# Designs tried in a protein design chat: VHH binders against Phosphatase IMPL1, chloroplastic (IMPL1). Part 11

Target 1, 311 residues: Phosphatase IMPL1, chloroplastic (IMPL1), of Arabidopsis thaliana (Mouse-ear cress) (q94f00)
Amino acid sequence: VLSEVSDQTRYPRIGAKTTGTISPAHLLEVVELAAKTGAEVVMEAVNKPRNITYKGLSDLVTDTDKASEAAILEVVKKNFSDHLILGEEGGIIGDSSSDYLWCIDPLDGTTNFAHGYPSFAVSVGVLYRGNPAAASVVEFVGGPMCWNTRTFSATAGGGALCNGQKIHVSKTDAVERALLITGFGYEHDDAWSTNMELFKEFTDVSRGVRRLGAAAVDMCHVALGIAESYWEYRLKPWDMAAGVLIVEEAGGAVTRMDGGKFSVFDRSVLVSNGVLHPKLLERIAPATENLKSKGIDFSLWFKPEDYHTEL

## First folded at step 3 (VHH)

Design n13 (from d7 with V100L R102K G103S S104G S105Y T107F; framework vhh_8h5u_2)
Fold by ESMFold2-Fast, scan of step 3:
Structure n13 (fold): chain B 311 residues (1-311), chain A 120 residues (1-120)
Amino acid sequence: as target 1 above (311 residues)
Amino acid sequence: EVQVVESGGGLVQPGGSLRLSCAASGGSISSGDYYMGWYRQAPGNQHERVAIIYHSGSTNYPDSVKGRFTISRDNAKNTGYLQMNSLKSEDTAVYYCARLYKSGYWFDYWGQGTQVTVSS
């Protein structure tokens, strides 16, 4: 499962080494059911009218998001009533002493969903003692008149699948032949301006940089081999938990943007096809260290107070 | 439509305390997919998050203010608060309240800011 490309970079793997008393297959079954159930709610809403008042469109987005979340929560609670759940509002539900933490994003890419732009997803990941154990992402493709989905999944050590077929990262070994992806936080601070400079620099030296607007989709595209890298500052655990495992299990590399060992509670992520990872870090890591020198906070965040981790 | 308005800023001596208020109108300060945060910026310095409170009541703080600042909300008054204790000269900044949509700035609403000056 670990490819030659990934082995060349030798970055620490982030996936859980064990899943405790619950088998990886059982975790996979439930993450897939949860993501699918949320996606069915979202699919019901993709063709609803968007030529209404701003308030009406806002209500459609928030109603769809809440309904998707409720559907996902019902699946998780029915299967694992004692597990801890971290929702996309930082809300914590369940047993704080659980080794299993579910990180859910019921509608990743809400702006894209609002416009009917085909780049949004339902993302569900489960961690064991802080490390990704199983993941599923349901991506929405096509757009108006031709909506469809593709389903990504992975277990730690089990490899990555797209619609039931094994997937692997690309073998592209030069930045000049790479298609890169990034995203931007909504705070216009030094991290935002630094990433705008990285966007400009990488646009000049690669085949292009995309800003698609859904982190889980962006990471799945790296895992699928149709893009070589994705990076972003200030993502939350629910933005990253599923996608990072899918990338790693497809043979990719996952680090912080300073090159350090990644956890889903970190405030930066760099995912790649592995072979390009050192070349990307040569430019990204110094920029990230400079942000630390300016006082930008990269300490862990959104880790539930009583959640025990091996981080 | 939705508006957030800060108040409670002012001049205070080092070691003193201030409580900032953030009144929301046209929508809840924190409900469902919306959460509330406090941010600050001083000229020549970065824009910095100082506190977040989610609909669930979960809170988050950077190390620079942890233990000194406390974020809270009053649902009946539709108002958020930032209690600032043990103030330092480094805390001097314009403080902004925001009602944030979890995954898209399209629904975010920011206040105009309130000045906090910590000086002897």
Scores: ipSAE 0.000, ipTM 0.336, lowest interface PAE 11.2, mean pLDDT 86

Design n14 (framework vhh_3k1k_2)
Fold by ESMFold2-Fast, scan of step 3:
Structure n14 (fold): chain B 311 residues (1-311), chain A 121 residues (1-121)
Amino acid sequence: as target 1 above (311 residues)
Amino acid sequence: QVQLVESGGALVQPGGSLRLSCAASGFTFDDYAMRWYRQAPGKEREWVAGISWNSGSISYEDSVKGRFTISRDDARNTVYLQMNSLKPEDTAVYYCAKDLYKSGYYYFDYWGQGTQVTVSS
């Protein structure tokens, strides 16, 4: 749409222009309650014994994930019984004709959770006709002996908050002064190899690149201004829906890794503080185009078949 | 232990059809999403189709949408890929996977051995 087109140094906003019949404040109230309720389940599990055997850790992760998901689903269904829900563990639940799609990650950063490493979160986003409308992420901090949480939230056009205080992306204007974040999948394909090359190159020219292991946390750290950018190939809607809105509402930029307009159903994301976005794309966009020339597919994925979008 | 056994791959002519099957064991099948991947000669492994634990969410790679159909039979612990209107470009080894996706990280518990599909005259 022309009203959403930015100038040569800015990018189109991805947040919903309207939330229909449900106010942004009401969506925010429920998304915060849902994320908080899931986080309470996760907090009960953070001090449970970590069995060193694979089965013991896998069972703790799976049980915690399922219990967190059940708690989130109960909150959403009690408040909006006719909404559509896309959960990583549960697939699609609810009315496929709904304009509202809830994208939930009941435990983001499962490897970190399994080890007690303090970088995991509960992430809940709601889309209106395919565009992020409201979001909340509850980040787990501290680690063993000092666990605590930090709550992020945003509505489209409403700004971003951390523990009730407004947050903004950093003003860092040079890559050589930036702290960057990325992530990797377990499959060692051309996208993985390409991103390892980007990791090496950006490590050499910036203050460093982190691999923290939880996409929602990584995006919230960009929104908070403690890192300048996060990028990753092949993230799913539940990985991104909340974090991208929080970044955009904190004043950041969100695009595909080829620089195109982002959708939650895209297979790549680049978030940044905005001012560095063109500089990051100078290297990232050609690398992404090279992957397309090698036959890597970047079309939309995991969009529910009957879900109506304005993308 | 988790095991996935693919079958149904064959040599077919362009325009033909095949039904691939994946028999799963070692886990509670109806609790997990299932996916099909393929790897063509000289290409990366690519995602083809996915189906959620309750069949409520089904997704396809664009080049196969309208031609391929993923389904599951929880009573038989089996996921299927019905392939219609096959093209030479569909030639690949097809794999099924039990997946747990977290934070952009691909947790493939186990992959099967794969089943070869060849589309040629």
Scores: ipSAE 0.000, ipTM 0.246, lowest interface PAE 11.9, mean pLDDT 86

Design n15 (from a11 with K98R E99G Y100I R101Y P102K Y104S S105Y G106Y Y107F; framework vhh_3k1k_2)
Fold by ESMFold2-Fast, scan of step 3:
Structure n15 (fold): chain B 311 residues (1-311), chain A 120 residues (1-120)
Amino acid sequence: as target 1 above (311 residues)
Amino acid sequence: QVQLVESGGALVQPGGSLRLSCAASGFTFSSYWMRWYRQAPGKEREWVAGINSGGSSTSYEDSVKGRFTISRDDARNTVYLQMNSLKPEDTAVYYCARGIYKGSYYFDYWGQGTQVTVSS
């Protein structure tokens, strides 16, 4: 039995209120097995020789990503043959009439993986009628010659764990004492330039902003209480589905970057320790509204056409 | 299934021009960054040009700036590389690539390539 999450958050919880006919514990068992199985494939690849050529590194990344995805898909299909699965690039597999949607990221932080930098993960989340129900993230730590993993998990209403131990967000109540995290896309448009301005502003007023390069890891670090917030524009469902539940169940807050109620299909996310959330939104929400006025599209994306949601 | 099919490669004299095309299928073309790479025999594959999903931003390797122009036609799911003032050093197999952005994740899907030879 896990303890209740923090009541400091003023924002509606995003986790599923029910999981239908499948218990949260059973969903967690399978989501953990799926993430672990993908992580075993990735661990085999961390010790492979890396070619110095651009093509050699790209092939290693692509082959590892595909092998991890195949391993995760096998676990999910063997346990729930009728469930719907959303992979990266919006690939949909399975029964569109299912209430259960699995959002998988078989290798988050591929640039870090390619370089042997210890900030990448396997991320598996399952939604019930559009709302996060269970999640697991296997983070890779240590780096060359000392690789290891750390496993995060959560169920809606069940709290969050790291290696079997309960975790909670930090109690830091001032931005001036906060360690923040963000990420950037490879396209340099108005959202990118706006987030660069936010990065500069928050670097000046906080203890620092990190760009670590793996969204699932970044969110898990907020849940663990070693950072106070993470935000990014244009993340996809597979980038967010597991991490947002882990943050919320650790007592954190999750919204869109305009402060609105978050769904996994939104194009922006702000996660925090809860108490700092309103202070962060004072800066972030106006910047996000300005992007809307410039024609940046924030409509829902990658939601499967026939998937029924209670968003 | 993601497919990228390059065409337009040919033998051209120095100072000549060529237009390469890359026909894309199996994904939402308008949502992705598209790039051109090239590889000469015995050399590493190098990036040549890139264009963002909106077509409003382009980028080029220094040796091709002012000579090559990348463009896209989202209605036809096609990216183009207009090559002007070609030099013998531009001789290579040219590859079309799709960029995937997934948070901090970036990797390429490649076509089979099209041969460009610049010689007298």
Scores: ipSAE 0.000, ipTM 0.312, lowest interface PAE 10.6, mean pLDDT 87

Design n16 (from b11 with W98G G99Y S101K R102S Y104T Y105W; framework vhh_8h63_2)
Fold by ESMFold2-Fast, scan of step 3:
Structure n16 (fold): chain B 311 residues (1-311), chain A 119 residues (1-119)
Amino acid sequence: as target 1 above (311 residues)
Amino acid sequence: ELQLVESGGGLVQAGGSLTVSCAASGFTFSSYDMGWSRQAPGKERELVAGIGTAGDTYYADTVKGRFTISRDNAKNTLYLQMNSLKPEDTAMYYCARGYYKSGTWFDYWGQGTQVTVSG
């Protein structure tokens, strides 16, 4: 019997192998409804007047974020009253004994939203025992005078969709032909400085590096095949939970920036079209190891105290 | 119930120092960026200092080098040490809880503590 050739460069899958007593299709229906409901709140706010003062912009952004979160929470709680929810800032809502953890970003790309710049999203992911099970991201496109949305979704093992059509990562096999994406956190520490150096290096050797400002959008663009990779240090679970599943189900690869097996609670992510993943890690992994040697903490974070994981 | 309670304000002479404090309750203090905003008579409210969950700090140009923000996560307390105070620093000082993903935007404020600099 001919043996199947195993690709030794393939990375461990992060998606849940099972979803327990709730089917992937049922989880998908609810994540899509939740993300859509939050997006309707955000869409009502996109054309509201922008005050130039700090207070006026802050109020629009925080009011929109809170209203979107409330709308999403209502959908999740109505459908699964016993599930655990990780809100922004690491707040926990619901039953701590649940195997299902909802990771919600009600407004990803808040600076872009504040300015009317068309790169922000509503992101909803659900984990089963720590592993992504279903996801939906509603991306805002067009901008002032022509706002619209596109909806991304995925289930573990079910593939990825954009507006109901199956999507796949690109087949680009050389960095010099790649469009790459990165992002930067608020804290200006050694991780920030290291990523600025990676940005400079990759800008010189690729078709360019984009900094669009919304992690969920960036990951969905990799899944859609219009960019080859996205990486960032210091993302929180709500930044990543949906987008990483959508990338993986579109045929992409997901790891930590040191090349290790990724979990939603890790402090770094590298997503790619798969074929470029080893080439990107050749530079990114040593830079990440150097940060560890400088004392930067890469331990798991924002994992709820009582949440049981299969990580 | 979320609460931010400021204290330590008062009257101080120009060139003097003062520390204001903020006691936080009803949320996981260590998970939030925190800041100090002030509103001077006849002016818009401004962010004067911010501190992230990792201890990274921000200061407005008007106070940089004179003010120091710090946090004690074990005590759920935020501090602002104000040195070389000027009459222009006279304002109501508000403790603020940061909005996630933005170190310059806030979703909750305390009632404030008045700082008056004479001279």
Scores: ipSAE 0.013, ipTM 0.434, lowest interface PAE 7.1, mean pLDDT 88

Design n17 (from e1 with R95A D96Y G98K R100G Y102T F103Y; framework vhh_7w1s_2)
Fold by ESMFold2-Fast, scan of step 3:
Structure n17 (fold): chain B 311 residues (1-311), chain A 116 residues (1-116)
Amino acid sequence: as target 1 above (311 residues)
Amino acid sequence: QLQLVESGGGLVQAGGSMRLSCAASGFTFSSYMGWHRQAPGKQRELVAKISSGGTAYDDSVKGRFTISRDNTKNTVYLQMNSLKVEDTAVYYCAAYYKSGWTYDYWGQGTQVTVSS
């Protein structure tokens, strides 16, 4: 039965069916302002001197991440003082009884930022009762001497935009013509080893696999139609909340890497242009099931204890 | 907010043992943890680190110090054996989540003083 399946993806939709008392347009207005405000902080830092010592680069990254998060938090708190916020640096703040949870990544792709490599972003998503309601990602492009930004946004049921223009996923229908993206965590366990094997296999059968190092950028590139898929194990809610909605609203598909219905609190994500999703799962889902059989934990994580969800 | 709180420091005689604890709050998870130390007038240095891939130690403490993690308590430990006067320093707990090339979060430090 087709109940709870979108016409675009043929997989259960993850976006919120309602946003309660706050309109999707109002949530979008604030999520865009929050992401833009954080991005202004990051843009001020892109041309700061890069110290050749590891400590100097580390301090620049940490200071920029903290300043970006503070700027984003100020926007959210000023507009919605009673909402719950999950930020990487700040942990969990606000009213746990709120139906609205803001998932904030103030600087996604910190290694790229540290080196001046043009693949990092500010990512802000808001959930309503556990489901993505509105999202914005500000991507940094160009690099040294020509820094610029590209802004992505979406609301549940409202479609996806890039710099104010509607975007859609690609129509590529064969893995052999696909450009794919993945990422790797810093723990070298069975999930890491499994994804290295998937990287090798997919590199051999596709046009190539990229490892750009910023999950929000990777998902936005799928939504924009310049890549066909992105997958990764062990992403946190702040890594995913905005990007997954932008992909779905651009006509893409979002599932766990076992093919199950996705939640931002899940420990794996597979996003695609939709038409390739079943072909990707033929290889990825058995590998993910094997990890479960080896005792890798795929239970929900980073869901605030008292946060009410309709997952 | 994410906080790392060190405890277990104090005064100890040379040749003695001491265990430091680092409790993580705000976020329950950390994929990579470490202990650093800073002696008066010197730079902060890495002592030990722990991840799912294993443990690593500075040569000056290898065989004497052991880093371990209790995931049920969200706590990282540094067991220090055969302490020397030169181990006297402020000991700092550190964690990272997404920036794998460096540590993102630091504790306030705990003083360890080894007397002769």
Scores: ipSAE 0.006, ipTM 0.336, lowest interface PAE 9.9, mean pLDDT 86

Design n18 (framework vhh_podentamig1)
Fold by ESMFold2-Fast, scan of step 3:
Structure n18 (fold): chain B 311 residues (1-311), chain A 116 residues (1-116)
Amino acid sequence: as target 1 above (311 residues)
Amino acid sequence: EVQLVESGGGLVQPGRSLTLSCAASGRTFSSYAYGWYRQAPGKQRELVAAITWGSTLYADSVKGRFTISRDNAKNSIYLQMNSLRPEDTALYYCAAYYKGSTYEYWGQGTQVTVSS
């Protein structure tokens, strides 16, 4: 006999239900072109010397970051001159009355890029009225002497692809068989301490927890089915917008770390293969509620003031 | 915003050592990369040493002589300067950079003079 799925075990979908006057296919075409164009800039820079001579701290990686951002912005503006853009530099560009918000991270994993460590990406997502509509992430693989890329993409309701091939999350149904991922900010407060305790606990009960250092890469690895979950406190919209859609369209689940409905403007994310999501929340949600009780702020952030959302 | 206050500058003879301190105030001290810059009269400001999100880095002119460190518990960064030379004479600035920011936060500077 067949066990019926109940609505009690479902997590709300975060992807846009409609994309308005612009088709999902057209949004996908432009988001892929934008991510590819940024990645071409990053690829030109991967073999450049990493030593400081006489430049500012911003020059360690920011010249590449800024050049990648400029290239991405040019693609978006040429195709949609009236759309709103939230850049990794925290700048808002364009028309605040637009229903379309582009969230771009022109170089995710800047520390890894600086060292030539092969875990960084270009990430471009577009939201319709606050909900992810289309996404692309170009992951850098191989490392020194053998750099290459892997391209991820998704549209809301359209499924997820890696290098043009359909991808899906893993079917792993036990934490003791899972490979998990997390990340840590440099802000050493109660959220950092709490996530260190979660890291320790999950390391003891799973096959291991990785800290690779690029959120978009980590989420794409969950979507690809080579890891079961990723969670982190205090990621910004540009860190998450593309990766969360790619996970959801690969069949995964996306929530806040308290189990609530996720938006790109929330300050916590838990992505998983779906099957493990309730088991992960059993530990993660109480820890996150305890942080709220200690006065840690989980209100929405980096949402442009006049941007209309249907969250 | 991060507020930065430098101290420890002064007049010192060639070959001697001096330690600069930078006190940072702000909620997100550990989220920032920090560095020491210097500016001699009539010259552009240059990066001397940086402590980034995973590494320390030094200008070739100070490698082996200067050491940058951070103390997250004290919200401070330090520059230990050994074997000082007259060409190290400059106003030294502490700076902070947050990933994704177009702005660097700067202190007011502390004067280091290396002279006999």
Scores: ipSAE 0.010, ipTM 0.365, lowest interface PAE 9.9, mean pLDDT 85

Design n19 (framework vhh_8h63_2)
Fold by ESMFold2-Fast, scan of step 3:
Structure n19 (fold): chain B 311 residues (1-311), chain A 119 residues (1-119)
Amino acid sequence: as target 1 above (311 residues)
Amino acid sequence: ELQLVESGGGLVQAGGSLTVSCAASGSIFSINAMGWSRQAPGKERELVAGITSGGSTYYADTVKGRFTISRDNAKNTLYLQMNSLKPEDTAMYYCAAKYWSGTYYRDYWGQGTQVTVSG
């Protein structure tokens, strides 16, 4: 409910204040249908043989990703033919001036999917004037012989749901009682080295740090209250757009890793249960500022409003 | 893949105007956000202007009201019109593109074109 959402106002909210001419309920219906349709494609592929050759396994991942994306795009275009879609190549698909931008990850956690490891998802978010308006994530659980799904959803100001039931972040208020999550980029640069040091430090002082390999799943686990925080450098908008709204609507906090105001077009994220956020930033923010001093740019190149500015 | 080639730099007197251009090849120019950055000796590279695929523009405070960015998607060409040039505008000007290769986010920069403002 709105009152629960407003109780968590220490950090600037990232969700859209309005959804414009399309109701939150209608946006929710379509993001849920889009995510479900992509997940049906992925579910057909979970029990396909995992060939030991790189080509066979790579082809399965690529084919599944493309088929899931095509299925999601068909749902979006059929319902909102003029809406814009942010593709994986970083370009905007569509030539309209629509205020609505869909950020789609048709298969988050491709390495996990390739191995049959149960931590991957279909993630669909829609932004209104650069701010998350509605989101759905379908998480794959169980693994070989017992595959199932968990569906997360949220609208800005509407709260967060898991399988139709309201969810909330944990109330854990001490790092020593926290379960934390992080991820690592493919490049072994200064950001990677810095996050390995954060991983070591937080492993020593918390109940543990997990590295599960799917950003949308990791954020949904924070929203569900089974982990207290997730952070990662060098993410893309489709990695974050749905998950950050689900965390915020579950009562969590979302910032950049330097503690600044978050945008889905930023290159880092820290999500938490809110209560622990200042304690996490005490270490994470100085480490992030040090990376910026070494030339790693976490600044926004284009403001979110620039994607939707009227001529 | 993107290849970016800048041209149009040169020596200009303070208060003058100059247009630099960037020819892009090797990928879909029309869907990529494009920009201009500059770097003076002893200073960090800064983004001075950007333009999205839809034509929305960004300008650094240092150049607002003086510089105009534009694109010609049919010619795969990016432009920066620079008016009321100041000595502090002296820098190597680089064409920039935001491009995601499916797995990695990458910023592409061209070779640069030198702009020198005397005065």
Scores: ipSAE 0.000, ipTM 0.200, lowest interface PAE 12.8, mean pLDDT 82

Design n2 (framework vhh_8h63_2)
Fold by ESMFold2-Fast, scan of step 3:
Formats: C-alpha cells, structure tokens, sequence
Structure n2 (fold): chain B 311 residues (1-311), chain A 118 residues (1-118)
C-alpha cells in the first residue's frame, strides 16, 4: 500500500524511478551476466603464483583486470551496443547521448587480490539518467585453498538478493553494538586526517571499525546485515554505482557524508542500515562541512561530458 | 627491472620556478597512477600531485594552482612544474609508481632535493 514506511523513506532514494524503454528485469539479466563473466576471469587467476618482484605482481593484477574488463565489455556491447560505459580511471566508451551509463569495476580491491586476501569483487552497475537502475557484485570469499563467490544483485524498486535469496540490512539501533567499515585514499590531506579522526572516534564508541579495502564488498556487507555502516571520502562512480543500489534495495540508507542527497558522481558516501544513519551523521556531517570550509573540493567528478542526468 | 630516476632539483629563490623530472624504465608511466610526494625535514611524507593513467590529476591543497603534473609518454617521463615557490616547499621530492590504482605506492625513486631560499 502507499502508506508503507521504512527507514529508507527518511532519506531521498537514489534508485531510478523509471528505466525508460529497457525493463529493470532485462537490465538485471545483463548486469548479472556481465558481473558473472568478469568474475569467471578473476577466478581463473586467484591461484596463480604471487611473484615477490613488484613488476611480476603488477603484471598479474593488470592482466587480470584488463581480461575481466574485456569480458564485461563484450557482454554489455553485445546486448546494448549504443550504451555509454564508464570504466576504471575515467575511461569512456560509447555514445554520450545514451541515457544508460554502465559503471564497471572489473576488479575492486586490487591490493587484496594481489595478496590473495579474500576481500575483492567484480562490480557492475547501470544508471538511467544518472540514477542507479540495476546492479550486480560478485564477491570473492574464502581465500587460498578454499576460494568461492557469492553474488549480490538489485534493481531499483525490486529489492536486493544474495545468491538468489532476499537480503535485508541489520536492525542494530545503537552505535555501541555496531560493526562499522571505512576506507582511505592515498591523498594525505585534510580529508584523510579527518577520516583518521573519525576512525579513532568510532573505534572508541562502536564494536569496531574495519578497513577491508574493497568498497563494493563493504557496501554489500552492509546490505547483507553483517555490518551496520560504511563511509569513505573520494570514491569514484565505478567504486559505488552497484553497491549503493544494493544497500538501498536491502532497506538501507545512502547519503553524502554531509547528509545531502547522494549521486554516484559525489566524492563521499555514507551507507548504513538506516536506523543508525542519523546517529552516524551527528559525528560525520560536521566533520565533512568543516572540510568544505577548509577548501576541500566536493564538486561532482567523473560524470561523462554531455551525459544527461536527472540529478 | 624497475627504475625511477629523478632529476632537476636544486636551489631556487622564493617566487621562482623549477621543473623536476622522473625518467621511468621497466614499465610505462601512462599505464600507471604516478605521483610526486615530498618530505620536508622533520615532517611526514605527503602526496603533492598525482596523475591517473587516463590523464586525470590530483593536487594537494598546499600546491593547487602553483604546481602542475604532466607526462611525456614518448619519453616515458613524469614531470612536476613548480611555480611561485615558497620556502615551505623545501623538501626531498620523490617520484612514485602505484603498480595499479590502489591506496599506496609500491615503488619510489631515490628523490631529488629542492631548496627554496628567501
């Protein structure tokens, strides 16, 4: 009924209200196939020897990333030859007049992959006029001697699934009982220092803060209900596009770290189980506003030139 | 075998300009995230400027508008053009390669000393 109330209704939804001429089910079918196909490439590489020389290790990562990307691109292009694709590092392929933008991270958590640490993923999201429409993330679990995957998926308004089963965020209502996640970039500026202070503050008041190193995995863990929140400054669209939809469709909340309405082109994200969102913003939003006053740039980034958005 | 060889450092007067260069061998600069970091005496090392393989750039607030990072793909060389130099820019400047777009640099050059006098 139209009178349903959830924690998500307290914050603006980010998922697309419509998907135009292509149904959400059709977008989901292709996004799942794309993520699965990339993940099959990554799985072939998980047990390859990790060379102690930096060059050998970087070649393995780069080769795996590029092979996964090629596999994902083939699936997308065969199904939607006129769609726009945004890959890692801002590479753009296709027709900028398209309403559909595919945000692809063929290997999220490359440092973890390089070390054989079981926290990395293939992440594929598709936006309609700037808003997430469908998403899939294939997470790698287990690690050496026991590698496996689990698949997350969502459509705007369709709910979130893990291995075909409906998932929902946790009901944890107190920060002191929460497990939180964050991440850090290599820019050691005021945003980095601020997030280190947030890490310290939240470690003191929660059950702990994790730094796993793969944004898509971190968001999927919030959606699955095994962590209560994830936040990070300076994420790119390919880091966020799939995971934010999966969190929202699992009943979670998604905002910028200043509490404002989120888009995948924003430079900060706070995702949570919803009920904790206001409590997290009490500490995070003032810190983020202070960074703006210090001149940290939070303007939109990596939005393809001429891509039409309803943001 | 990886090599990063910095050059172009030296003594320069406040308000002056200097370009430091980093010649790479054993890998391609345009295929990696490359950065310039600096370390002043008694201070932590900080990332000053970075360039993604796709060409997008980052600058620390302390140097934004004064420093420009660039690369010459044919010469496999990374540059940092430093304008309006201040005494507080005095530091060892290190060229660094991120083996992939991650959260850390895995290879560093030997550094080149930049000293700004007044």
Amino acid sequence: as target 1 above (311 residues)
Amino acid sequence: ELQLVESGGGLVQAGGSLTVSCAASGFTVSSNYMGWSRQAPGKERELVAGIYSGGSTYYADTVKGRFTISRDNAKNTLYLQMNSLKPEDTAMYYCARDWYEGSYFDYWGQGTQVTVSG
Scores: ipSAE 0.005, ipTM 0.364, lowest interface PAE 11.0, mean pLDDT 87

